VH-VL binders against Small ribosomal subunit protein uS7c (rps7). Designs and how they scored, part 12

Target 1, 178 residues: Small ribosomal subunit protein uS7c (rps7), of Euglena longa (Euglenophycean alga) (Astasia longa) (p14760)
Amino acid sequence: MSTRKLQKRKILPNDSIYNSLLVSQTINKILSKGKKNIARYIFYKSMQNIEKIKNENPLDIFKKAVDNATPSIELRTQKRKKGQISKISIKTKLERRNKIALKFIINSAKKRSEKNIIQKLQGEILDAYNNTGAAVQKKEEIEKSKSPVNNNKKFISKNKKSKNKKQKKRLKRKKNIY
Key: E = the ipSAE of ESMFold2; O = the ipSAE of OpenDDE; V2 = 0.75 times the mean of E and O plus 0.25 times the DockQ between their complexes.

## First folded at step 5 (VH-VL)

Design e3 (from e1 with heavy chain S103T S105E S106Y G107E Y109G E110D E111T D112Y; framework fv_ciduvectamig_arm2)
Fold by ESMFold2-Fast, scan of step 5:
Structure e3 (fold): chain C 178 residues (1-178), chain A 127 residues (1-127), chain B 110 residues (1-110)
Amino acid sequence: as target 1 above (178 residues)
Amino acid sequence: QVQLQQSGPRLVRPSQTLSLTCAISGDSVSSGSAYWSWIRQSPSRGLEWLGETYYRSEWYNDYAVSVKSRITVNPDTSRNQFTLQLNSVTPEDTALYYCARETYEYEWGDTYYFDYWGQGTLVTVSS
Amino acid sequence: QSALTQPASVSGSPGQSITISCTGTSSDVGGYNYVSWYQQHPDKAPKVLLYDVSNRPSGVSSRFSGSKSGNTASLTISGLQAEDQADYHCSSYTSSDTYVFGGGTKLTVL
């Protein structure tokens, strides 16, 4: 707990521009080594750019991006007999799942090819808003893990039909993109 | 400082609705960093969490499976309070009822614990 | 019936250490580090002692410590004092997005 020094709780305030707890949480996630003014600048400038591009309320775009990147479950590791490790699908509160989505968005943004962090962040938010991009892909990996972990017995015909539908949908999406 | 003050009937007939109110001071029922819960205590079952209401862009409720079909936890932003309604009560619902708050730690904390409790209301279900 | 298992009672003498266990499953105690402990004196509301397994709120004595191994969380009280005589309750967040409590442990300081 070298990074956690809290002796007493503080209420995380809503941000001053959008009056949003989600925005405050996002700025804290961007924050590194006490550079809160830089984190705020990065976030608010990316939001301003999104507003110019979409001509819509950037907070609504951001909320939808977070929703699209939010998994329905959390994956936890559990040690089994003989030191084996398995993945368990666990339901968790929306707040925890939103934090996971924020982590996906921020980490995916950092890996983007745009010239600066502001453009990287706005690009990842817009991709997630359109239900595409690396953050949404990470969410889909978690979603994909849900059925195998919870599946006690699967029926061949139903599983084939589901997979065929998913493959068809992916092919149609690809065609529409291009 | 936060204070929770409970009120409501202490005697309820079987099959009727148990209704309690928790008035909040020092915080807002619509605070985006708080959860507002009802917890009861009986000798036979110990402490039981019943349900919660909380505001995160919109209102949410979560309920314990044992009471889910009979329970409603409602916020009232105008009076800064929240209520418990438990329908179709039986003598098994006789218990000491508490309201309680849970909240975030400021620096991206995701702690889950009840930091402030009401004074408790003993509700007896009898004919 | 309580979801988490605690011993009904425990006792010790002033200055001794005691430990209270809280056993659940992989869907509560074993699956999350969101275990809290509450102290309750007669005719009073519970008071938080520990949260997130081992963290103390401001004002809670360092004599209270917590740990977790697998599906079992433990509260340890060192240097027992007469005022520690109370009921102790554990609680955990669950995979169903709910909370569960243990049956409570009555601590008697002899």
Scores: ipSAE 0.000, ipTM 0.480, lowest interface PAE 12.6, mean pLDDT 79

Design f1 (framework fv_ifabotuzumab)
Fold by ESMFold2-Fast, scan of step 5:
Structure f1 (fold): chain C 178 residues (1-178), chain A 124 residues (1-124), chain B 107 residues (1-107)
Amino acid sequence: as target 1 above (178 residues)
Amino acid sequence: QVQLVQSGAEVKKPGASVKVSCKASGYTFTGYYMNWVRQAPGQGLEWMGDIYPGSGNTNYDEKFQGRVTMTRDTSISTAYMELSRLRSDDTAVYYCARESYSDYWYEEDYFDYWGQGTTVTVSS
Amino acid sequence: DIQMTQSPSFLSASVGDRVTITCRASQGISSYLAWYQQKPEKAPKRLIYAASSLQSGVPSRFSGSGSGTEFTLTISSLQPEDFATYYCQQYDSYPYTFGQGTKLEIK
């Protein structure tokens, strides 16, 4: 956003508990005014609560929640002739789209009705994990603008193997990044 | 000190395949995308695709889809670009180029380091 | 695909001159634009990223500006080592695309 021409750029490391770049990115999206220890506490406590509720690895739940909230495209606002504004669909890096999903999850969590931010975050993550909630709704709004109804539904089952192969590749990629 | 070292020049017949290597050093190989860009004699730069070495996931320009395969070997920090069914118009210098880690934040800071290039000549 | 149109294709200038190269995208790319310098028989070297951010180690006489669809690379006081071919490149969406290049030659 601001001029960074002569500023030394920081490399974002994996977090210390889950050894995950996604977790580090999430903590940075939660924090404000340099209160990183508080952001870490909020995230890790929400993960501990999720583990107690689901009796499963909370990182796997979080990765699935992010996947479910990740749009397949990014929307770009562009001015047309005469100052008219339109949105165009662009194909971008998965990691860039994952950042969009993180913003959806965190911003949606902050708008929840639970009493504290830890409960708000765990609730939104669990909803997204179940493919529901406000974060997933925001992702689906983007998908609706891109994906008209396929008139050749006869081929859906033939495409399932290819989709499963792509899903396996995508999951393998996410495990290496996260 | 980041360094990308590519394999040597290749001469191939039409219909053959070529596999170019790019050995990385001086950084965490699995943390950065590797791009492949080519340049035909007297022509401009043409992006072919990228690979994320940490996962093996690839993105290709549709022009090369079906003919290009990008892979990596994390044990030796080496990326590969294989182009099959070669034509005379595939004659070019092929470059590997690393994308910046800072891409993940706000500014997408691509191609901060380039290999020296590999000349591929396709002739009968 | 995003078409990158670069102008001029050829530019003749003298040491000390101010030169500008323009790059236009067929659709909005925000600030996801880089500028490269390529000397004969060498790999390209990035000068500018994010439309206006100067790459570390690049002289301050190089500057980039623009957003959306129109971008400019400026060299404020041309030096002998600056005679090269310059390329713009969008990295907003796949596939990444380059301009056709501007060859900067001495008068």
Scores: ipSAE 0.374, ipTM 0.698, lowest interface PAE 2.8, mean pLDDT 82

Design f10 (from f1 with heavy chain S102V D103S Y104G Y106T E108V; framework fv_ifabotuzumab)
Fold by ESMFold2-Fast, scan of step 5:
Structure f10 (fold): chain C 178 residues (1-178), chain A 124 residues (1-124), chain B 107 residues (1-107)
Amino acid sequence: as target 1 above (178 residues)
Amino acid sequence: QVQLVQSGAEVKKPGASVKVSCKASGYTFTGYYMNWVRQAPGQGLEWMGDIYPGSGNTNYDEKFQGRVTMTRDTSISTAYMELSRLRSDDTAVYYCARESYVSGWTEVDYFDYWGQGTTVTVSS
Amino acid sequence: DIQMTQSPSFLSASVGDRVTITCRASQGISSYLAWYQQKPEKAPKRLIYAASSLQSGVPSRFSGSGSGTEFTLTISSLQPEDFATYYCQQYDSYPYTFGQGTKLEIK
């Protein structure tokens, strides 16, 4: 019979172990067509293996790996006159750039040579933590493609349309929700 | 300490609805999935579904889809399981159980804390 | 759905005995299996998770083994407080499913 569809505006909660939105976003990206408990298990097992290797808080290692894979800008393609293609460098919110880093880490992990997805993910996270690996290389490609003129575009958001303290509080509460 | 306290016994007629509550304490309610499991008299355990209280997202066993609704109220750390169109074979003890990770680290545990159970009797 | 089948459904044993309960999954579940103990009119208590990991606080006489589709719970030296019903449960995929249970009674 009929299955339940995903709601576009569903808020994403922090994960159950680390109380981290970043972790929750990562779990959602690991197995987009799989079962949620398998995605959770894959991520948490990878983190457990990382702690055993480093003897440190694996969340701190993961956050550094994400930081190392986070580009300073986002690239957008522009077609110039005479059919020339160029890339424009735009500085977007850190939150959005962190999501790009997560895609780099997960997609790079899937392409690794280790036996299973848990080992692939832990390997890519550790490489990124050490500022190496395929995810960091993708970030470096973006950095190398950076335009000399960096246009920090300001986009009008619902925040600027707020007229009272109550609306401003609601928008502030939404600020860090992906 | 973690504690799950469920509402009291219910007696219902066929066709009615029942809503069982599970009040959580001693942990971050929004951080852990809550499972619902039932057990008919003299029978085994049957998983019904789960809810993530942080978002309200639910997963149901297909056999209950369309007549089970799981919700939560984060202001009072309480989860609810409502079962509609009750039949005599819905007579059971209904349990809530926290799906948690032991030691808060990496151990995977899908049922580490259980409520005391709520007896629901469906009879005309 | 993944069907979990336990053997035996009923077992009689004496204090000091070694007892083994088996659990079979209708398809591969890797090591995503837990074992629960339930006493009359009480909620279940987890003994084993990840097929072989002993829950903190559970006596070392309990052990789990297996992977894929065949799993066992062993009690190496049965004690009076161990007479209860035991359930296996897979958490590989939704819906989560339990075995039918094994009732362990004193001989």
Scores: ipSAE 0.013, ipTM 0.480, lowest interface PAE 8.4, mean pLDDT 80

Design f2 (from f1 with heavy chain D103S Y104G; framework fv_ifabotuzumab; at its last look DockQ between E and O 0.03; V2 from the best seeds 0.00; counts 0 for: pae E 12.5 > 2, grease 19 > 18.9, placed apart)
Fold by ESMFold2, look of step 6:
Structure f2 (fold): chain C 178 residues (1-178), chain A 124 residues (1-124), chain B 107 residues (1-107)
Amino acid sequence: as target 1 above (178 residues)
Amino acid sequence: QVQLVQSGAEVKKPGASVKVSCKASGYTFTGYYMNWVRQAPGQGLEWMGDIYPGSGNTNYDEKFQGRVTMTRDTSISTAYMELSRLRSDDTAVYYCARESYSSGWYEEDYFDYWGQGTTVTVSS
Amino acid sequence: DIQMTQSPSFLSASVGDRVTITCRASQGISSYLAWYQQKPEKAPKRLIYAASSLQSGVPSRFSGSGSGTEFTLTISSLQPEDFATYYCQQYDSYPYTFGQGTKLEIK
């Protein structure tokens, strides 16, 4: 096995507490004008409070909350049409969908009536975990208003297209021998 | 907890059709491809096609095009596979299986939620 | 269609043995390969996805490797519950295809 295959360089490092890219992305979305220590405190305190309330791993609760707030968007059309699109392209689209869910959660939390930012974020995460709250409502509104991605478009696969060109070239040369 | 519960076993004559159902629970049904895989007695696994329940779009293996129809009812989170003009070599266990690639930052593909299987026997 | 060829088709081994199963694709599939375990009268269970990523809840004695066209599943120390049929599957392009299976039996 090549060690190069097992090592992936990440542009945004995982957070130091949960070792999670999702947590790092969330802290960055809370961040205002480079105040990262404040954003970390807000997020980690919210997680600590959720752990006390639920007596469960708060990262698992947060992952479920994000999933519930993620719009149901078909992302596979380009990958699945005769191998034209790699899994990497689909991964990039999924990362974009998660950013949408984080935006819904953070923006909805800011609009809540609780006393402080930590309680607001905590409350929105718990509501989204229970498949309710404003972030989930926004996700549902997006799903109602958007048409599904159509995967019936006909594209020739890159591999099949190159084979067909070689076949046409061979037939054309045979015709020119007259 | 993700669950896929399939309809019961069926016995059919050659030339008939069969429609197998797969009821999904524990996740957002419209956000994940549903695949259909069959396994003839003593044989390996054979992919038949998939459907994206959010759009109803389907992709079929060439071997089944013209005989298979995959549909869904999003109001009851149920996928269907109908196979027509049955032959004796269509005798198999038919599985539905969810592909879990639609979610964001926990992006592991978990194509590991399978229905219990539906046995279809085609005999004269 | 991308053909998936497993080797061997049958394998006899004892508890504690190290076992390796090979899967070869007829075209490059990068790392879009899964390994499944199936016991009699049961649905398949995914062990490995993305060629080398271990499914949650699967014992660490299972590992996968490879990319492109050649892939391996390794069981480092066989346990009694590991005697089953193993399938590889590509999910790079339609139609998705499975290897023919490797039946792992008790010697």
Scores: ipSAE 0.000, ipTM 0.473, lowest interface PAE 12.5, mean pLDDT 78
Fold by ESMFold2-Fast, scan of step 5:
Structure f2 (fold): chain C 178 residues (1-178), chain A 124 residues (1-124), chain B 107 residues (1-107)
Amino acid sequence: as target 1 above (178 residues)
Amino acid sequence: QVQLVQSGAEVKKPGASVKVSCKASGYTFTGYYMNWVRQAPGQGLEWMGDIYPGSGNTNYDEKFQGRVTMTRDTSISTAYMELSRLRSDDTAVYYCARESYSSGWYEEDYFDYWGQGTTVTVSS
Amino acid sequence: DIQMTQSPSFLSASVGDRVTITCRASQGISSYLAWYQQKPEKAPKRLIYAASSLQSGVPSRFSGSGSGTEFTLTISSLQPEDFATYYCQQYDSYPYTFGQGTKLEIK
């Protein structure tokens, strides 16, 4: 019997202070060793500090920081023949790309030079809010890895597909006669 | 209790535009993506695009880019899909379909409800 | 665009049979796959999401499996009301794409 198909994941509720699913996802991402109260403390304390520094709604600052760190695409690795790895660009839901931004912000925060995680997190959020910092740099690296943007993309794509089909047919014929 | 009710059948001439509505009830309209999917007679399903009603952000299939516009009116919980410069091969049943906002946050956890469909016929 | 190919396009089976429909993606889509049932002149109904999660209200005889590029929909004991066309759909990346459909006829 397989119980996996019958198991149901519970939807994460909005956080109790900002009533925001984005905040709940962030707290969940900060979570270590199941100590959710510590993750909440870290996040909310960072927000309080940001509010004092900027004298603005900290949720608005955080939303902009996430937006600035959110890539326009995802990169996915695909195995080719001979074990070669290629990267492909895919356009996904905004919320899934927001999760990538959260990962960038949290992981970049951990690598900062400040002494405690609260200061590290607030610093990375403020940098991202200003469209700078390691999290935004990681996003820009993904943007650079994206296929070159061109106004004539459809024309180029169709021509390339047509050529590839002809090449595949040629290769198949060659294999069959040798 | 979730219901998606679409506007009635339309007959249009080539070159005209059509605007299909989808009125949502039984849930928080602004919390869920609305998809548009069409089906030509005797053919399969074709995704056209989606809109997040909470923000108005849209995603379109490139083959419809420049001809399709998806909008919403949050005061009446209604989504709209407008297709312009109609051709005979746009003859199809057009469906709206709801997708949970959580589908972007959770890979495993979302559900879908469909409207009854709107028949659009494009002929002389 | 990600192409979705279903196999078979048409099949006939008897009540009580175990039926399997397959769906192949032209590139990896992890588990971002849904299965729909469409009866004549009706809107589609989602049976399965995330490749293997059964939607509430759908009979337990339906199950889905697979990940990456190869997916299957199984009906363990076919019932008369299961006469329908079945579609797979990837929702990993935009644009979302559907398979061509599998028409199931009950004998």
Scores: ipSAE 0.626, ipTM 0.822, lowest interface PAE 1.6, mean pLDDT 84
Fold by OpenDDE, look of step 6:
Formats: sequence, C-alpha cells, structure tokens
Structure f2 (fold): chain C 178 residues (1-178), chain A 124 residues (1-124), chain B 107 residues (1-107)
Amino acid sequence: as target 1 above (178 residues)
Amino acid sequence: QVQLVQSGAEVKKPGASVKVSCKASGYTFTGYYMNWVRQAPGQGLEWMGDIYPGSGNTNYDEKFQGRVTMTRDTSISTAYMELSRLRSDDTAVYYCARESYSSGWYEEDYFDYWGQGTTVTVSS
Amino acid sequence: DIQMTQSPSFLSASVGDRVTITCRASQGISSYLAWYQQKPEKAPKRLIYAASSLQSGVPSRFSGSGSGTEFTLTISSLQPEDFATYYCQQYDSYPYTFGQGTKLEIK
C-alpha cells in the first residue's frame, strides 16, 4: 500500500509583478504541461492589454472580474437513500469560491472565439468585469440552482431517460434486421 | 514553529463585552484563516466563526451574529474576537485555531494549531 | 446546519483494546471531517483530517475512515495516554460543527 507521502502543502507565493496570491493562483490555473513561463506570459500580456484598454489598474479590474464570477454558494452532489442524487447548496470560504471563479474564467476563456489565448483571456476578464460572459453565466446558474432547503424539487436528471430511449431504439433496430 | 498565544483570563459582568486576543507566530499570518472555538465547562466544542487576516473577511455562526466581531492586526500578527452583551452561558474557554488552507487544486481545511485557550467567566 | 452525532458518548476500555468511535453527519460532507483529541484543561489536538489522513506526529494506531455521512475513528491498541475526549468536526460548510464528544475512560 504505497504510503502516499503527504506532499507538504507548499504555500503558493504571491506573484512577483502584482504581489497577488490571486494572480499566482490564476497563473497556475492557466498552466499546462508544466510550462509556467508561458502561463505567466499569457496572463501578464492579457493584463497589459487590459490596462491599455481601460486605462485603469489591471489588477483591480481582474479582482472585480473574479468577484463577479464568484458564486455565493457551492453545489455538491449528495447521495440520498435509494440511489437518488440531489444537489445541495453549501456555503464555503470565499477563497474557495474564488478558485471556482478562476476556473470559470479560465475555462470560459478557452472556449472563446478570439484568435489567441491572450485575447481570449483578456476578453473573458473584461466581460466578467462588466458582469457578462460565460464565466458569470456559470455563476448565475449555480446561484439559481439554490434549491430552498425545503423544496424537494426532484431534479430528475433528464439524462437517464435519453440514454434508455437510445438503447431501446438500438435494440429494436437489431430485432428488425433478423 | 507555529505558535498561537492567547490573552489571559477574563471576568465580566452580564451585559459587558470581552475581547480576546490571539497572537500568531512562526508562519505568514495573513495566509491562513483564524478560527474561534469555545467550550463551556463540561461541554463540547462550539465553532464561533473565522477570519481571513489577509482580507479581513469573516464568517460567523448565526448564533453569534450581531454579538461577535472578529478582527485582526496584521502588523503584529494578532487576531481578536470580541463578544458583546455577555450572558452567563457565555462562560467558556475560548480558543483560536489556525486553519490550513490549501491554495492548490485540492482544498483541505483543517485546524492544525490551537491557542492555549482563554477562560472567560460571566458572573453577576 | 450540519449536525454531527457521535457514538458512543461514553466508552470504557482497557489498555490494548481496539476502540472505535463513530460520527454521523446529518448530510453528506464528503471527506471534510477531522478528529480531535482533548485532554482535561488542554486545547484539542488534531488527530485526523480529510476523514482518513493522519496528522503528523500522531501514532499509527489511530486511523480514520468513512465518507459521506458515516465516519469512524479507530484506535487499534489503546495506550494509557489515549484516555481522553474525542471530537469529530465537519468543515464542509459553514457553520462548522462538532460532534458532542466521546469520553474514553479506563475500565
């Protein structure tokens, strides 16, 4: 049984340019295949562009963007009795919720139509700053799903009915060929 | 080494306020949540709230909302918990506890270091 | 609020015994559970975090298991220094909540 050495939780240092933990966290989220320099370049160039566009402190803009994309709650899947799965709303630490926001921003940026990743990230940050964009939409979706503690609304995952219909149609087609 | 040193015992009258301090050392004070937990005599542990010293953001248990105020002085790495409108049932040992927060992909929140406790007695 | 229910509230055991304490959450808390040991007039000491992770410096006779709503603390072979009160805590969501405690006494 491989004693997974509890990797000493390395405290992520603040970034060197903005002296911000949030920036460091963001760069780490951008990070792919260990190419930290590229991730830094992408983020800082995006920030520079934002600064030029807005003529404001890009860090403040970024913070506001993250704030706008930060959900007030987290949704967790709870297994209920009889195999029922429900989503519950939980209140968690702001820093944890901020990480979720960063995930929303980065993932949304990657899906944008701009030509390069810098423009995509820049675009998503600016949209989020303006309380628009896909990251903010994801936040809103989470907040709307706040099932009041009392409402037993059976979020029947519609997805199981669709798979069973496709399997039944496939089985019927195989029976008609013989 | 991480240390949390709390202020001394307090005796207060009902209706008064008490402010307990927790001085942190051996780590970056602003990077970890500070929690406050109390324990009435012969009773269990009760979470009161937390503060993130880096931002000053607080979370309180609703039971204490409106009576508890958590603050920090980052210049001296000290957290404060003030409880107002004291009652006899507020008699307890009050603890500060550091919560380790992973900034990584995996979120682990847990109390890893505790203060020695501060006894607060509320008596008429 | 998430309620944490420990069982038993009191446990008498002898040195060398295997002891198990259970903690039940009123709702699923994944693995966001910690176990603490508290001796009289002392601050609690963390034993286990993340339901099953042993705190550094804690003897290997202590182990935690469980996920979701049911959790267990096990002491494989009770030592004299292990007689204390034990608490579970969830840190899944605010407010954080503790179990009522289990007092482990010498039989």
Scores: ipSAE 0.028, ipTM 0.666, lowest interface PAE 4.3, mean pLDDT 85
ESMFold2 (binder alone), look of step 6: mean pLDDT 91; pTM 0.932

